# Ledger of designs, part 1: VHH binders against UDP-N-acetylglucosamine transferase subunit ALG13 (ALG13)

No score or structure here was measured in a lab: all are predicted.

Target 1, 122 residues: UDP-N-acetylglucosamine transferase subunit ALG13 (ALG13), of Homo sapiens (Human) (q9np73r231to352)
Amino acid sequence: LFRKLTAKDASCLFRAISEQLFCSQVHHLEIRKACVSYMRENQQTFESYVEGSFEKYLERLGDPKESAGQLEIRALSLIYNRDFILYRFPGKPPTYVTDNGYEDKILLCYSSSGHYDSVYSK
Positions, changes and structure headers below are counted from each chain's first letter, unless a header gives other numbers; Kabat numbers aren't used for antibody chains.
F, E and O stand for the ipSAE by ESMFold2-Fast, ESMFold2 and OpenDDE, each averaged over both directions (binder to target, target to binder). V2 = 0.75 x the mean of E and O + 0.25 x the DockQ between their complexes.
Where letters were taken out, [cut] stands.
The coordinates of atoms that the task and the answers printed are left out; those that the model quotes come from them. Centres of patches stay.

## First folded at step 1 (VHH)

Design b1 (framework vhh_7b2m_4)
Fold by ESMFold2-Fast, scan of step 1:
Structure b1 (fold): chain B 122 residues (1-122), chain A 119 residues (1-119)
Amino acid sequence: as target 1 above (122 residues)
Amino acid sequence: EVQLVESGGGLVQAGGSLRLSCAASGFTFSDYAVGWYRQAPGKQRVVVASITSGGSTKYSNSVKGRFTISRDNAKNTVYLQMNSLKPEDTAVYYCARDLEWLLYGMDVWGQGTQVTVSS
C-alpha cells in the first residue's frame, strides 16, 4: 500500500476522494457539491444522523472551510457506487466504512488529527 | 511537542557492534509502530527495521541476522542492536514514527545519528 498526501485543509476528505476517482485533487469542490445535493434529495435517509436542523447542516457542509466525515462517506459511496475502506493506524485491520456490495473501492487513510489521504495498492 | 531523539552512533571497525537508542516524547509511544531508517551518502533513505505497537518485527534483507530491533514501552524507547557491522552499513540512522501500516513516508522523524564503519 502507498499513501498519496492531500492538502491539509478542511476539504481533505473531498480531495482524497477526487484523487481516487479522477487521479487529480482539483475536483474536490464538485464532489462536495454532489454530496450536499445528494443528501438534500435523500433527506429522509440522512436527517436522523444529524443533530438539529438538517438544512443548516447542509448549508455548513457546502462551505469549503467545513470538515466532512463518515456521514458524507456514506452518501459518497451511494453517489459513486464504490465501497470505502479506511486505514487508521498500525496494528489495526482496515475499517470497511461501507459494505453496499460494490465491486469498486475507494481507499483512504485517516490520521487522529482528522486528516484524510488517498491509498493505492501498488 | 512530539519528538524523537536518536543516540548511540559512532565510529567502529568492521565486525564490531553498536546499540542505537531512540527516545520518544510528546505522544503515547505504545500506540505507534516505530522504524529505523538509514541514508548513505548519495543514496535514498531506506528502511532498516520496524517494530509494531504489538512487538512484531520486520527487517530489510541486508541486515537480517545481524540487527535486532526492540522496544521498551515503559521507557518510551526503541533500540537497534547492530552486530557484525560492515563498511556498507555506514550511514546516518534515523528513527521514525508510523501512524499507519501503509507504505509511505513517516510523519515524525528524529535528527539522525551518524554510524561509520571502517574497513
Scores: ipSAE 0.000, ipTM 0.099, lowest interface PAE 16.0, mean pLDDT 80

Design b10 (framework vhh_7b2m_4; at its last look DockQ between E and O 0.01; V2 from the best seeds 0.00; counts 0 for: pae O 8.4 > 2, unsure alone 63.5 < 65, grease 24.8 > 24.2, SAP .703 > .668, placed apart)
Fold by ESMFold2-Fast, scan of step 1:
Structure b10 (fold): chain B 122 residues (1-122), chain A 119 residues (1-119)
Amino acid sequence: as target 1 above (122 residues)
Amino acid sequence: EVQLVESGGGLVQAGGSLRLSCAASGFTFSDNYVGWYRQAPGKQRVVVASIYSGGSTKYSNSVKGRFTISRDNAKNTVYLQMNSLKPEDTAVYYCAAYDEWGLTPYDYWGQGTQVTVSS
């Protein structure tokens, strides 16, 4: 397994996913936009997980300076038809973050600062 | 392993009260999202009450003013106090917990507890 480093900014989840989908981090804003759009169109599914106003949450999520997390991973799994597997550090088993029955996976590494990187096997 | 166990359901007459409990083992509720959901026969499972890591609570319009969600972190238990029960409240009630920033980022679900409100 090797970790492909992602730019250290608030868009790192979307950058890591861009790397997995397109072999490039440059599509992170498009992925963020797709995530916001999907969550808005499926408000009934996501709003209960959000503290306060769902619309204000999505406004913030659309800002590339805002971090994303596990709720967004759920949305992205459904958007891209891939289940997410998280690696935290060497020697620990991976965490299967989503289990929607998708054959294709997105492999991410989550580090102590809340940072996401892409993971590849040989 | 993670387990959520609901209790406190039963048969009650309209206008009565019930207190549901959700006890966790292998997982802690403190500073995590916890929601009470219900599913009536032939209907979709819906959220009725939520408590968030920041301490805020949220209620569906159908139960607002009648139901109260609360947390006892020392007992690792979340409660749903249900007052002024109506026949429309009849459903299986489920507890769900979501660890937004933790090692296990799944919803954990209980097996459910049946609430029947007679008219």
Scores: ipSAE 0.260, ipTM 0.636, lowest interface PAE 3.6, mean pLDDT 85
Fold by ESMFold2, look of step 2:
Structure b10 (fold): chain B 122 residues (1-122), chain A 119 residues (1-119)
Amino acid sequence: as target 1 above (122 residues)
Amino acid sequence: EVQLVESGGGLVQAGGSLRLSCAASGFTFSDNYVGWYRQAPGKQRVVVASIYSGGSTKYSNSVKGRFTISRDNAKNTVYLQMNSLKPEDTAVYYCAAYDEWGLTPYDYWGQGTQVTVSS
């Protein structure tokens, strides 16, 4: 397995996903917007995990300078019909961040600094 | 490895009280969202109460004012105090936790504890 690096910014999750979906990191803003829209339209599914106002959470998430995490990955799995597999530790087995039963997977690694990159098989 | 164990369910008469406990092993609750959910026979599992890593709480409208969720970090345990119980509260109650730093793709779920409220 090897990483394909993403830009080191708060949008790195969406850049890594854009790389795997579209073979380019350029669509990260579109993917972030889709994530926000999906979560807003499916409030029942997500709001219980969010402290405080769900709408304020979504407004914050829409800002490209705000980081995103595993709740957003759960939404993106449903949007794109892919399950997410996360590598965190060299030499250790990955974890399934989602397990919605999709055949297609998105493989990411997550560094100790909170950065996401795409992972590919050799 | 990771385990959530609910306890404290049982049969109680309407108007009575129960206190449910959810004890965790393999991770700490203090850094996590924790929710109590319930599932009545033939119905979908729904959230009842939530407590967040920041300490705030949220309740469904059907239980607000009657149920209280709380956390004891020293015991790694989350509680649901249920007062003024009604027959409509009859369900299997589950606790679930989301570990934003963890390795699992799911909320961790317990096996559930039955609460039966007789009229």
Scores: ipSAE 0.012, ipTM 0.476, lowest interface PAE 8.1, mean pLDDT 81
Fold by OpenDDE, look of step 2:
Structure b10 (fold): chain B 122 residues (1-122), chain A 119 residues (1-119)
Amino acid sequence: as target 1 above (122 residues)
Amino acid sequence: EVQLVESGGGLVQAGGSLRLSCAASGFTFSDNYVGWYRQAPGKQRVVVASIYSGGSTKYSNSVKGRFTISRDNAKNTVYLQMNSLKPEDTAVYYCAAYDEWGLTPYDYWGQGTQVTVSS
């Protein structure tokens, strides 16, 4: 396995996913927008995990300066038909963050600081 | 002035093919990642395919195996060959160029070209 570092900003999740999907971080904004749109269209699936106004949550999520996490990973799994495997600790087995039964996988590394990087198999 | 101009869209029957082109001017594609995006009515714009300056390609799952992105650096043009088209592929297709990190506050977009796939 190889960890490819992602730019350290609030878009790191979407950047890492962009790397996995398109071998580039450049699509992070479009992936973010797709995530927001999907969650909006499927509010009943996601709203129970959000405190307060769901629409306000999505409005914030649409800001590239806002971090994303588990909820967005769940959405993005469904959007791209890929299950997310998350590595957190070196030498430790990863966790299937999503388990929707998809053949294709997205491999991410998640640091204790809340930063996401892309993981590639050698 | 930087410009991206898409062409090749149109009306096609399901199962048919189209080839989109995106001609760039005012900058060189060779130093950029280039992607094709699409936006269906009432939907958010989504990435369809991308090509690295070095030639590596990636595709969304919905178009994988049917669409092919390629580039001609000499012509400063990127292409999207779309085969086995489906009604679900109906959208305005856009060409975009980014730096390798997507860290710039700007990106380059074309005006879009309409692709309509009839049943």
Scores: ipSAE 0.008, ipTM 0.255, lowest interface PAE 8.4, mean pLDDT 88
ESMFold2 (binder alone), look of step 2: mean pLDDT 79; pTM 0.798

Design b2 (framework vhh_7b2m_4)
Fold by ESMFold2-Fast, scan of step 1:
Structure b2 (fold): chain B 122 residues (1-122), chain A 123 residues (1-123)
Amino acid sequence: as target 1 above (122 residues)
Amino acid sequence: EVQLVESGGGLVQAGGSLRLSCAASGSIFSIYDVGWYRQAPGKQRVVVASITSGGSTKYSNSVKGRFTISRDNAKNTVYLQMNSLKPEDTAVYYCAADTYVELRGSDWTYDYWGQGTQVTVSS
């Protein structure tokens, strides 16, 4: 297993996903926008996971300085038709964050600081 | 631990050229993918060019055709040749090593950024 490092900023989840989908971090803003749009269009599915105003949550999520996490992973799994596998701890098996039955996977590494990187097996 | 040192920045007139260097120390340099990023005051840091360990290159649309990234593995150095410079290219330029780090042991999180070099393009 190898980890491909992403830029250490608030967009790291979207950068790591961009790397898996397009072999480049450069599409992270487009992925963030797709995530926001999908969640808005499927409000009934996601609003119960958000405390307070759902619209205010999405306004914040659209800001590149705002971090993303588990809820966004669920949305992105459905948008890109891929299940997410997350490596958290050295020497431990990964967590299967989503299990929607998709053949294609997105492999990520998560550090305790809240940072996401891409994972590859060669 | 990997260290990156940028050099070659400076003041140049529009239409001029500069060559930036990113010198890497430590581990086997040839396995690193290396990118050049830039950050103008009050703006987000953005990628401008990258080169893989195998020599494949990629450029942002704003610099394609004007900038050329290259590497010299024997000198542990990556270069960014900047031609036809525009005032919009004014920024601090950063070198970053994208690496495939084997996931083992307890210390598998690294951040390989250089300290930056200032490029100023006058009109």
Scores: ipSAE 0.000, ipTM 0.217, lowest interface PAE 10.8, mean pLDDT 80

Design b3 (framework vhh_7b2m_4)
Fold by ESMFold2-Fast, scan of step 1:
Structure b3 (fold): chain B 122 residues (1-122), chain A 121 residues (1-121)
Amino acid sequence: as target 1 above (122 residues)
Amino acid sequence: EVQLVESGGGLVQAGGSLRLSCAASGFTFSSYAVGWYRQAPGKQRVVVASIYSGGDTKYSNSVKGRFTISRDNAKNTVYLQMNSLKPEDTAVYYCAAGYDYWSGEPEYDYWGQGTQVTVSS
């Protein structure tokens, strides 16, 4: 498994996912928007994971300067019908972040600095 | 043309320190993992330390706690700080670069010429 680097900004999770889905990082804002919309439409599923106002959380999430994480990964798994596999440590097995039974996967790696990149087997 | 140039090797007494440098050119350095390997006379080349493009590091048990690998992407350089050197650390040290590889052993496509480290008893 090889790493393909994403731009070092707060949108890196969405950039890494864009790369996995479309072979290009340029769709990261569309993916972010899809995530926000899905979470808003499924508020009862996600609001218990958010401290404080869910509405304000989604407002912040819509800003490309805000980072995203595990909660957003759960939403994106359902939106794109892919399960997420996250590599954290070189030479160690990955973490199966979601297990919704989807055959297609999204492979990401996560550095200790809080940055997401895409992973490929080539 | 891809180049890796090692420097900093030499003769040092047991208990001493050396800092090896690996200067890279001809490729997008920040996208590559870099490893230090060593080969003693009559022995197989073995990994010493690796640093991945994201900054994560990995060390062999024989050098853990004594050696530190670091990178400076602005200078396209990787360093190996070697402390508390022992005669068994005597070897030719090689710098190697390749794409990040997470599912097992790193695969390195580019290799330097090596730099000799000799630790006297």
Scores: ipSAE 0.000, ipTM 0.193, lowest interface PAE 10.7, mean pLDDT 84

Design b4 (framework vhh_7b2m_4)
Fold by ESMFold2-Fast, scan of step 1:
Structure b4 (fold): chain B 122 residues (1-122), chain A 119 residues (1-119)
Amino acid sequence: as target 1 above (122 residues)
Amino acid sequence: EVQLVESGGGLVQAGGSLRLSCAASGFTFSDYYVGWYRQAPGKQRVVVASITSGGSTKYSNSVKGRFTISRDNAKNTVYLQMNSLKPEDTAVYYCATEWPYLSGDYDYWGQGTQVTVSS
């Protein structure tokens, strides 16, 4: 397995996914926008995982200075028809964050600092 | 400063051979797992071969028996010997560090070298 580093900013999840989908980090804002739009369209599915106002959560998520996490990964799995595999701990097997039955995968690694990088498979 | 530089790519006819080199600088190369990846137009980057710091090798099914990966730690270089090349092997070839425990602070990728196999 190989790690491809993403820029160390709040958009790192979307950058890592952009790298997996398009072999470039430059589409991270487009992916963030797609995520926000999908979650808004499917509010009933996601709102129970959010404390407080769902619309305020999405307003914040649309800001490139805001970090994203596993809730967004679940939305992105459905948007792009890929299941997410996350490497979190050295020497440990990966976590299957989603298991929607998709053949294609997105492989990420996650550091304790909250940073996402892309992983290339065999 | 850290870099990996690939070389040895080019145009070759089907059935031919090429040897790719990956020269590492700016870090203790011998401590790293190193792999060769390739990316064809419109496709995902995929691993073709890897070698551990101890010299143990692994190959993808598509290249097993045709490609050989080796390393020379004294020269900070990894090689990929490619025999019996097929048009399907046409891709940009990258070398990269592979960290089995994801415990390294940095992974390094080269800029790539183009391999074109004509029919």
Scores: ipSAE 0.000, ipTM 0.089, lowest interface PAE 14.3, mean pLDDT 81

Design b5 (framework vhh_7b2m_4)
Fold by ESMFold2-Fast, scan of step 1:
Structure b5 (fold): chain B 122 residues (1-122), chain A 120 residues (1-120)
Amino acid sequence: as target 1 above (122 residues)
Amino acid sequence: EVQLVESGGGLVQAGGSLRLSCAASGFTFSSYEVGWYRQAPGKQRVVVASIYSGGSTKYSNSVKGRFTISRDNAKNTVYLQMNSLKPEDTAVYYCARYEDSWYPGVFDYWGQGTQVTVSS
């Protein structure tokens, strides 16, 4: 496995996913917008995972300075028809974040600082 | 054996403050993301705050600016400092060690919980 580094910013989840989907980090803002739109359109599915106002949560998520995480991964799995595998702990098996039955996968590495990078098999 | 034990809950008036503590044992505390969840009567359990092994923090929108999460790796303890408490903060607060802090059902372990009641 090798780790392809993403820019060290709050958009790193979307950058890592952009890299997996398009071989480039430049689409991270459009992926973020797609995520926000999907979650808004499927509010009943996602609002139970969010405390307080769901609309305020989505307003924050639309800001490139806001970090994203597991809830957004779940939405992105459904948007892009891929299941997410997260490499997190040294010497531990990866976490299968989603298991929606998709053949295609997105492989990510998560660092303790809250940073996401892309993973590729050599 | 992984254990998480919460303390510090109680009754407080609106505008008051409380500090919750969570004592962890049975694992290498410094290597794990830990955080706080809460559950109000008749509602689902929701994430409040998390802290990564490197010290980075994440907060739910409703508590950002009012609550502060911190950890003391030498004491295997995580804290939640709650300021400017509101009646809507009334809930049982749970400490969790988890694989991911923002996805219910992916948590490794939960504590017993500690009741926080904020009077109007």
Scores: ipSAE 0.000, ipTM 0.161, lowest interface PAE 12.9, mean pLDDT 81

Design b6 (framework vhh_7b2m_4)
Fold by ESMFold2-Fast, scan of step 1:
Structure b6 (fold): chain B 122 residues (1-122), chain A 121 residues (1-121)
Amino acid sequence: as target 1 above (122 residues)
Amino acid sequence: EVQLVESGGGLVQAGGSLRLSCAASGFTFDYYAVGWYRQAPGKQRVVVASITSGGSTKYSNSVKGRFTISRDNAKNTVYLQMNSLKPEDTAVYYCAAEIYTWRGDSEYDYWGQGTQVTVSS
């Protein structure tokens, strides 16, 4: 397994996904925008997972200084038709974060600091 | 066999209190974050409180100041102390053990069967 490091910023989830999809981290802002748009268009699906104003949540999520996580991974799985596999502990098997039945996968590594990096099996 | 068993639910009057317990068996959950979730009829299951293996806690805005989550790793048990209960707190409460800190997702590593909490008028 190869761990491809992402920039150490709040956009690291979107950078890691950009690397998996496009072999480049430069598309992280476009991926963030796609995530926000998808969640807004499917408000009834995601709104119940957010306390308070859903619109304010999405406004914050659109800011590249805001971190993203598992709720966003759920949306991104549906947007890109890939299931997410997360490596967290050295020597431990990964977690299947989504299991929507997609053949293609996105492989991520999650560090104790809350940082996401990309993973390649070969 | 991995099991999570919730207990402590019931019927209470508005303003009352309940203490929920989640007992784990078949694994050591010291390594896991544990969350309390609830689901009202016709609604999605949402997180109300979580506690990490290190004891850090998070609460949803609707329960902050009223609910307290705690854990006793020696007993493999997590508690949810619910004070100042409101009719809006009526739901089935679920315990979930997960490798991650909560994010509101409905599918986690292990789930309990749920315990009904009903708060009247």
Scores: ipSAE 0.000, ipTM 0.117, lowest interface PAE 14.1, mean pLDDT 79

Design b7 (framework vhh_7b2m_4)
Fold by ESMFold2-Fast, scan of step 1:
Structure b7 (fold): chain B 122 residues (1-122), chain A 121 residues (1-121)
Amino acid sequence: as target 1 above (122 residues)
Amino acid sequence: EVQLVESGGGLVQAGGSLRLSCAASGSIFSDYAVGWYRQAPGKQRVVVASISSGGSTKYSNSVKGRFTISRDNAKNTVYLQMNSLKPEDTAVYYCAKDFYLTGSEWYYDYWGQGTQVTVSS
């Protein structure tokens, strides 16, 4: 199990997912746009998890300088048909963030500093 | 590291009440938003109520008016008072701290063993 580092910016979740899907971080803006579009199209599913205005939340999420997290992971699981496994604590088992029954997985590492990296098994 | 332990579940008839407790270990509990989640068999785990470090509360539409979330920071405990219980409230209930999205009380990690609530019709 090893950690492949992503650029230390607000797009790190989308960079980590880009790396898992395409073996490159360069598609992070496309993934961000796909996430925003999916959540807008499925507003009833996601709006109850958002504090305040859902539309303002999506406007912020579309900005490359805004961080993303667990709600976006749930949307991305449905978009890409993969379940997410998140490694957070050294020496502890991972968290199964989604369990939608998808055969393929996306493995991420999340640090206490709010940063996402990709994870690969040996 | 904060460990959360749920308790207070059980079997009740429709219209009954239960109070769930979420006990935390660790000196930083008062700085965390904490939420209650539930998962029924074959369904996704969903948020039902949350409380911020400052005490502001949010409820899902399915439980609004029936459930009340509160916290006692001196005891490192969050409570969920469940009134007017319905069969559709049957689920395993989990408590979790906000960890994944800074400043958002709705984006919790799913921690603890959970506590089973069963509401008979």
Scores: ipSAE 0.000, ipTM 0.112, lowest interface PAE 15.5, mean pLDDT 78

Design b8 (framework vhh_7b2m_4)
Fold by ESMFold2-Fast, scan of step 1:
Structure b8 (fold): chain B 122 residues (1-122), chain A 121 residues (1-121)
Amino acid sequence: as target 1 above (122 residues)
Amino acid sequence: EVQLVESGGGLVQAGGSLRLSCAASGFTFSEYAVGWYRQAPGKQRVVVASITWGGSTKYSNSVKGRFTISRDNAKNTVYLQMNSLKPEDTAVYYCATDYSLPYETGYFDYWGQGTQVTVSS
């Protein structure tokens, strides 16, 4: 097992996912846009997890300078038909963030600074 | 992107002390293990000391009791305090970090440029 570093910016979740899906971080903006569109089209599913205006939340999420997190992971799991496994704590087993029954997985690492990286087996 | 910069080396007399610093940038420092290595002329690079992100330390037998490794995650820096220096400690000192998963420790993937330590008799 090893960690593949993503660029240290607000798009790191989408960069880490791009790396897992396409072996390249360059598709992070496309993944961000897909996430925003999916959440807007499925507002009833996601709006209860957002405090305040859902439309303003999505407007901010569309900005590459805005960070994303576990709510977006839930949306991306459904978009790409993969369950997410997140490594957070040294020496501890990972967290299954989603459990939708998908065969394929996306493996991520999350640091205390709020940064996401990709995870691979050697 | 990922960078490690060593500093603090120099010329010192036997029995003296030096403190080396390793400044990290371009990655989430607090999630990685860091080690100090050294390479003397004509010899292979060998481990001197290491520290996990949790603060657990390990030392080579040749430096145990004389060297102390520590980290300051707020400053993204690792230190090596070297006391009771001997001529045999003369080497270029390198720091390296582990780019593996947070629960895998002891493996080092990134290397700095090194800092020269010379101990005169």
Scores: ipSAE 0.000, ipTM 0.094, lowest interface PAE 15.2, mean pLDDT 80

Design b9 (framework vhh_7b2m_4)
Fold by ESMFold2-Fast, scan of step 1:
Parts: sequence; structure tokens; C-alpha cells
Structure b9 (fold): chain B 122 residues (1-122), chain A 122 residues (1-122)
Amino acid sequence: as target 1 above (122 residues)
Amino acid sequence: EVQLVESGGGLVQAGGSLRLSCAASGFTFSSYDVGWYRQAPGKQRVVVASITSGGSTKYSNSVKGRFTISRDNAKNTVYLQMNSLKPEDTAVYYCARELYYGDSWIYGMDVWGQGTQVTVSS
């Protein structure tokens, strides 16, 4: 496995996904915007996983200083038609975060420091 | 604030040696790939050597066998040991933080040092 490190900022999930989709981290803001828009359009699916106001959650998520996680991964899987495989622990098998039946995958690594990096298996 | 500071450049005769240092601050140094680059007058900046967070090294063909890159994570420092120097090695040498681990065909440099001048006399 090859790990492609992302910038150590709050946008690291979107940077890791940008790397997998576009071979560049520079599209992380457009991916964040796509995620926010999709979740707003599908509020019934996502609102039960959010504490308090869903609209306030999305306002925060639109800020590049706000971190993202597994809820956003679920939205991004549906947006980009890819299933997410997450490597968390050295020497352990990965977690299949989504299993929507998509042929194409996005491989990520999540460190104990709360950081997402991109992974390539070849 | 992410910062890289190079040192160790100078004047040396052909066949001589120099050891460059790059001191990093403001980020988790051990988590990033770091590279040495150089730029001669009128030419583009090119990669010289890279070292991954895991310690794997890569060298350009022009320096392979003569230069050695290494890192000391306890000191947040990357080094370039330059042996058998040639006039063609004359350039400003830069260190850079690399966003990508192990995949140098897809690279992004987001932080550069100020550079250190290396001059090799015939």
C-alpha cells in the first residue's frame, strides 16, 4: 500500500478524495461544496445523524476550517459512485465504510490524529 | 506557521563535498515526504532527491550514487549529503514539503524554503 499524504488541515478528507478523483488535492473546495449541496438535497437521509439544526451543520460544513468524517463519506460515495475503503490500523484489514455495489473504490487512511490520507494498493 | 529553512551551501571545488540541512517547523515533520530541488540560472527548478515519511529515498539520475538524502525526525531536519561535486551541480538548492507519499509522478509542493546557493568551481 502506498499512502499519499494530504495537507494537515481541516479539509483533509476532501483533499484525500480530490487526490483519488483528480490526482490533485486542489479540488477539495469544490468537493466540499458538492457534499454540502447533496446533503441539503437529501436532508431526510442525513438529518437523523446530525445533532441540532441540520441547516447550521451544513453552514459549518461549508467552511474550509470545519473537519468532515464518516457521514460525509456516505454522501460522497453516492455523489461520485464509488465505495469507500478505510485503513485505520497498521496490520489490520480495512473497514468498508460503504457497500453500495459500486465497482470503483476510493481508498483512504485514517490516522489516530484524526487525519485522512489517500491510499493506492498498486 | 509552516516553515522550511535551508543551510550549508557555499563554494567548493570540483570533487569536493557539502552537506545541506533543512530545518522544519510548524507541522508534524515525521508525517510528510520532503524533497530537495535545485534551480540553475535560466533553467526550471528540478527535483534532486526525495525522502518519504517512512524513509524510502529517490534520486534523480544526475545525482544517483553521489548524493544521499536522510532525515532526523527528532530534530525536524532533512539533510542532503553531496559528494563528488561537479560544476553542473551549481545551483540554488531548495527543500520542499511534498503532499504525496511515494508517487512522484503526481506531486504538489506547498511550502518552499528560501534556498541555499551551491557553487562548484572547476
Scores: ipSAE 0.000, ipTM 0.097, lowest interface PAE 16.5, mean pLDDT 81

Design f1 (framework vhh_h_nbbcii10_fgla)
Fold by ESMFold2-Fast, scan of step 1:
Structure f1 (fold): chain B 122 residues (1-122), chain A 127 residues (1-127)
Amino acid sequence: as target 1 above (122 residues)
Amino acid sequence: QVQLVESGGGLVQPGGSLRLSCAASGFTFSSYDYYALGWFRQAPGQGLEAVAAISGSGGSTYYADSVKGRFTISRDNSKNTLYLQMNSLRAEDTAVYYCAADRYWLSEDYTSEYDYWGQGTLVTVSS
């Protein structure tokens, strides 16, 4: 396996996904916007995972300074038709975060510091 | 403490063979670890030149045209060691050889900068 590091900022999940989709981190803001739009459009699916105002949660998520996590991974899996595989520990098998039956995968590495990087099997 | 230590350099005759080793400490080469590893060399009076590289998965390799077919790069994750097998050595292979580790995917033109470097080992090819 090969790890491609993302910029150490709050957009690292979207940067890691941008790398998997486009071979570049530069599309992370577009991916963030797609995530926010999809969640708003599918409010009934996601609102139960958010305590308080769903609209305020999405307003916050649209800010590049705010981090994203597992809830956003679920949305992004559906948006891009890919299942997420997460590597967390050296020498151990990965976690299959989503299992929606998609052929194509997004491979990520998650560090204990809360940072996401891209992974390649080539 | 991250450290790369080269060994195996020395004086060898043209047409001979030599195997360089690079022992890593402070991080691991397991198949889960994503470091791209490479060999660079610097001949007297010349700049640093990429020689060979291997991806973190071991599935992709790069070789400079000048060494392709003569040199083989490999890694042993159980020993945390990178190797360069050098066959059919020529006078123009004379250089200080450095091993290096990088976080990024390798391209054919080897344009990625490397994060960690060894101190180098001298290879002299001379009669």
Scores: ipSAE 0.000, ipTM 0.130, lowest interface PAE 14.5, mean pLDDT 80

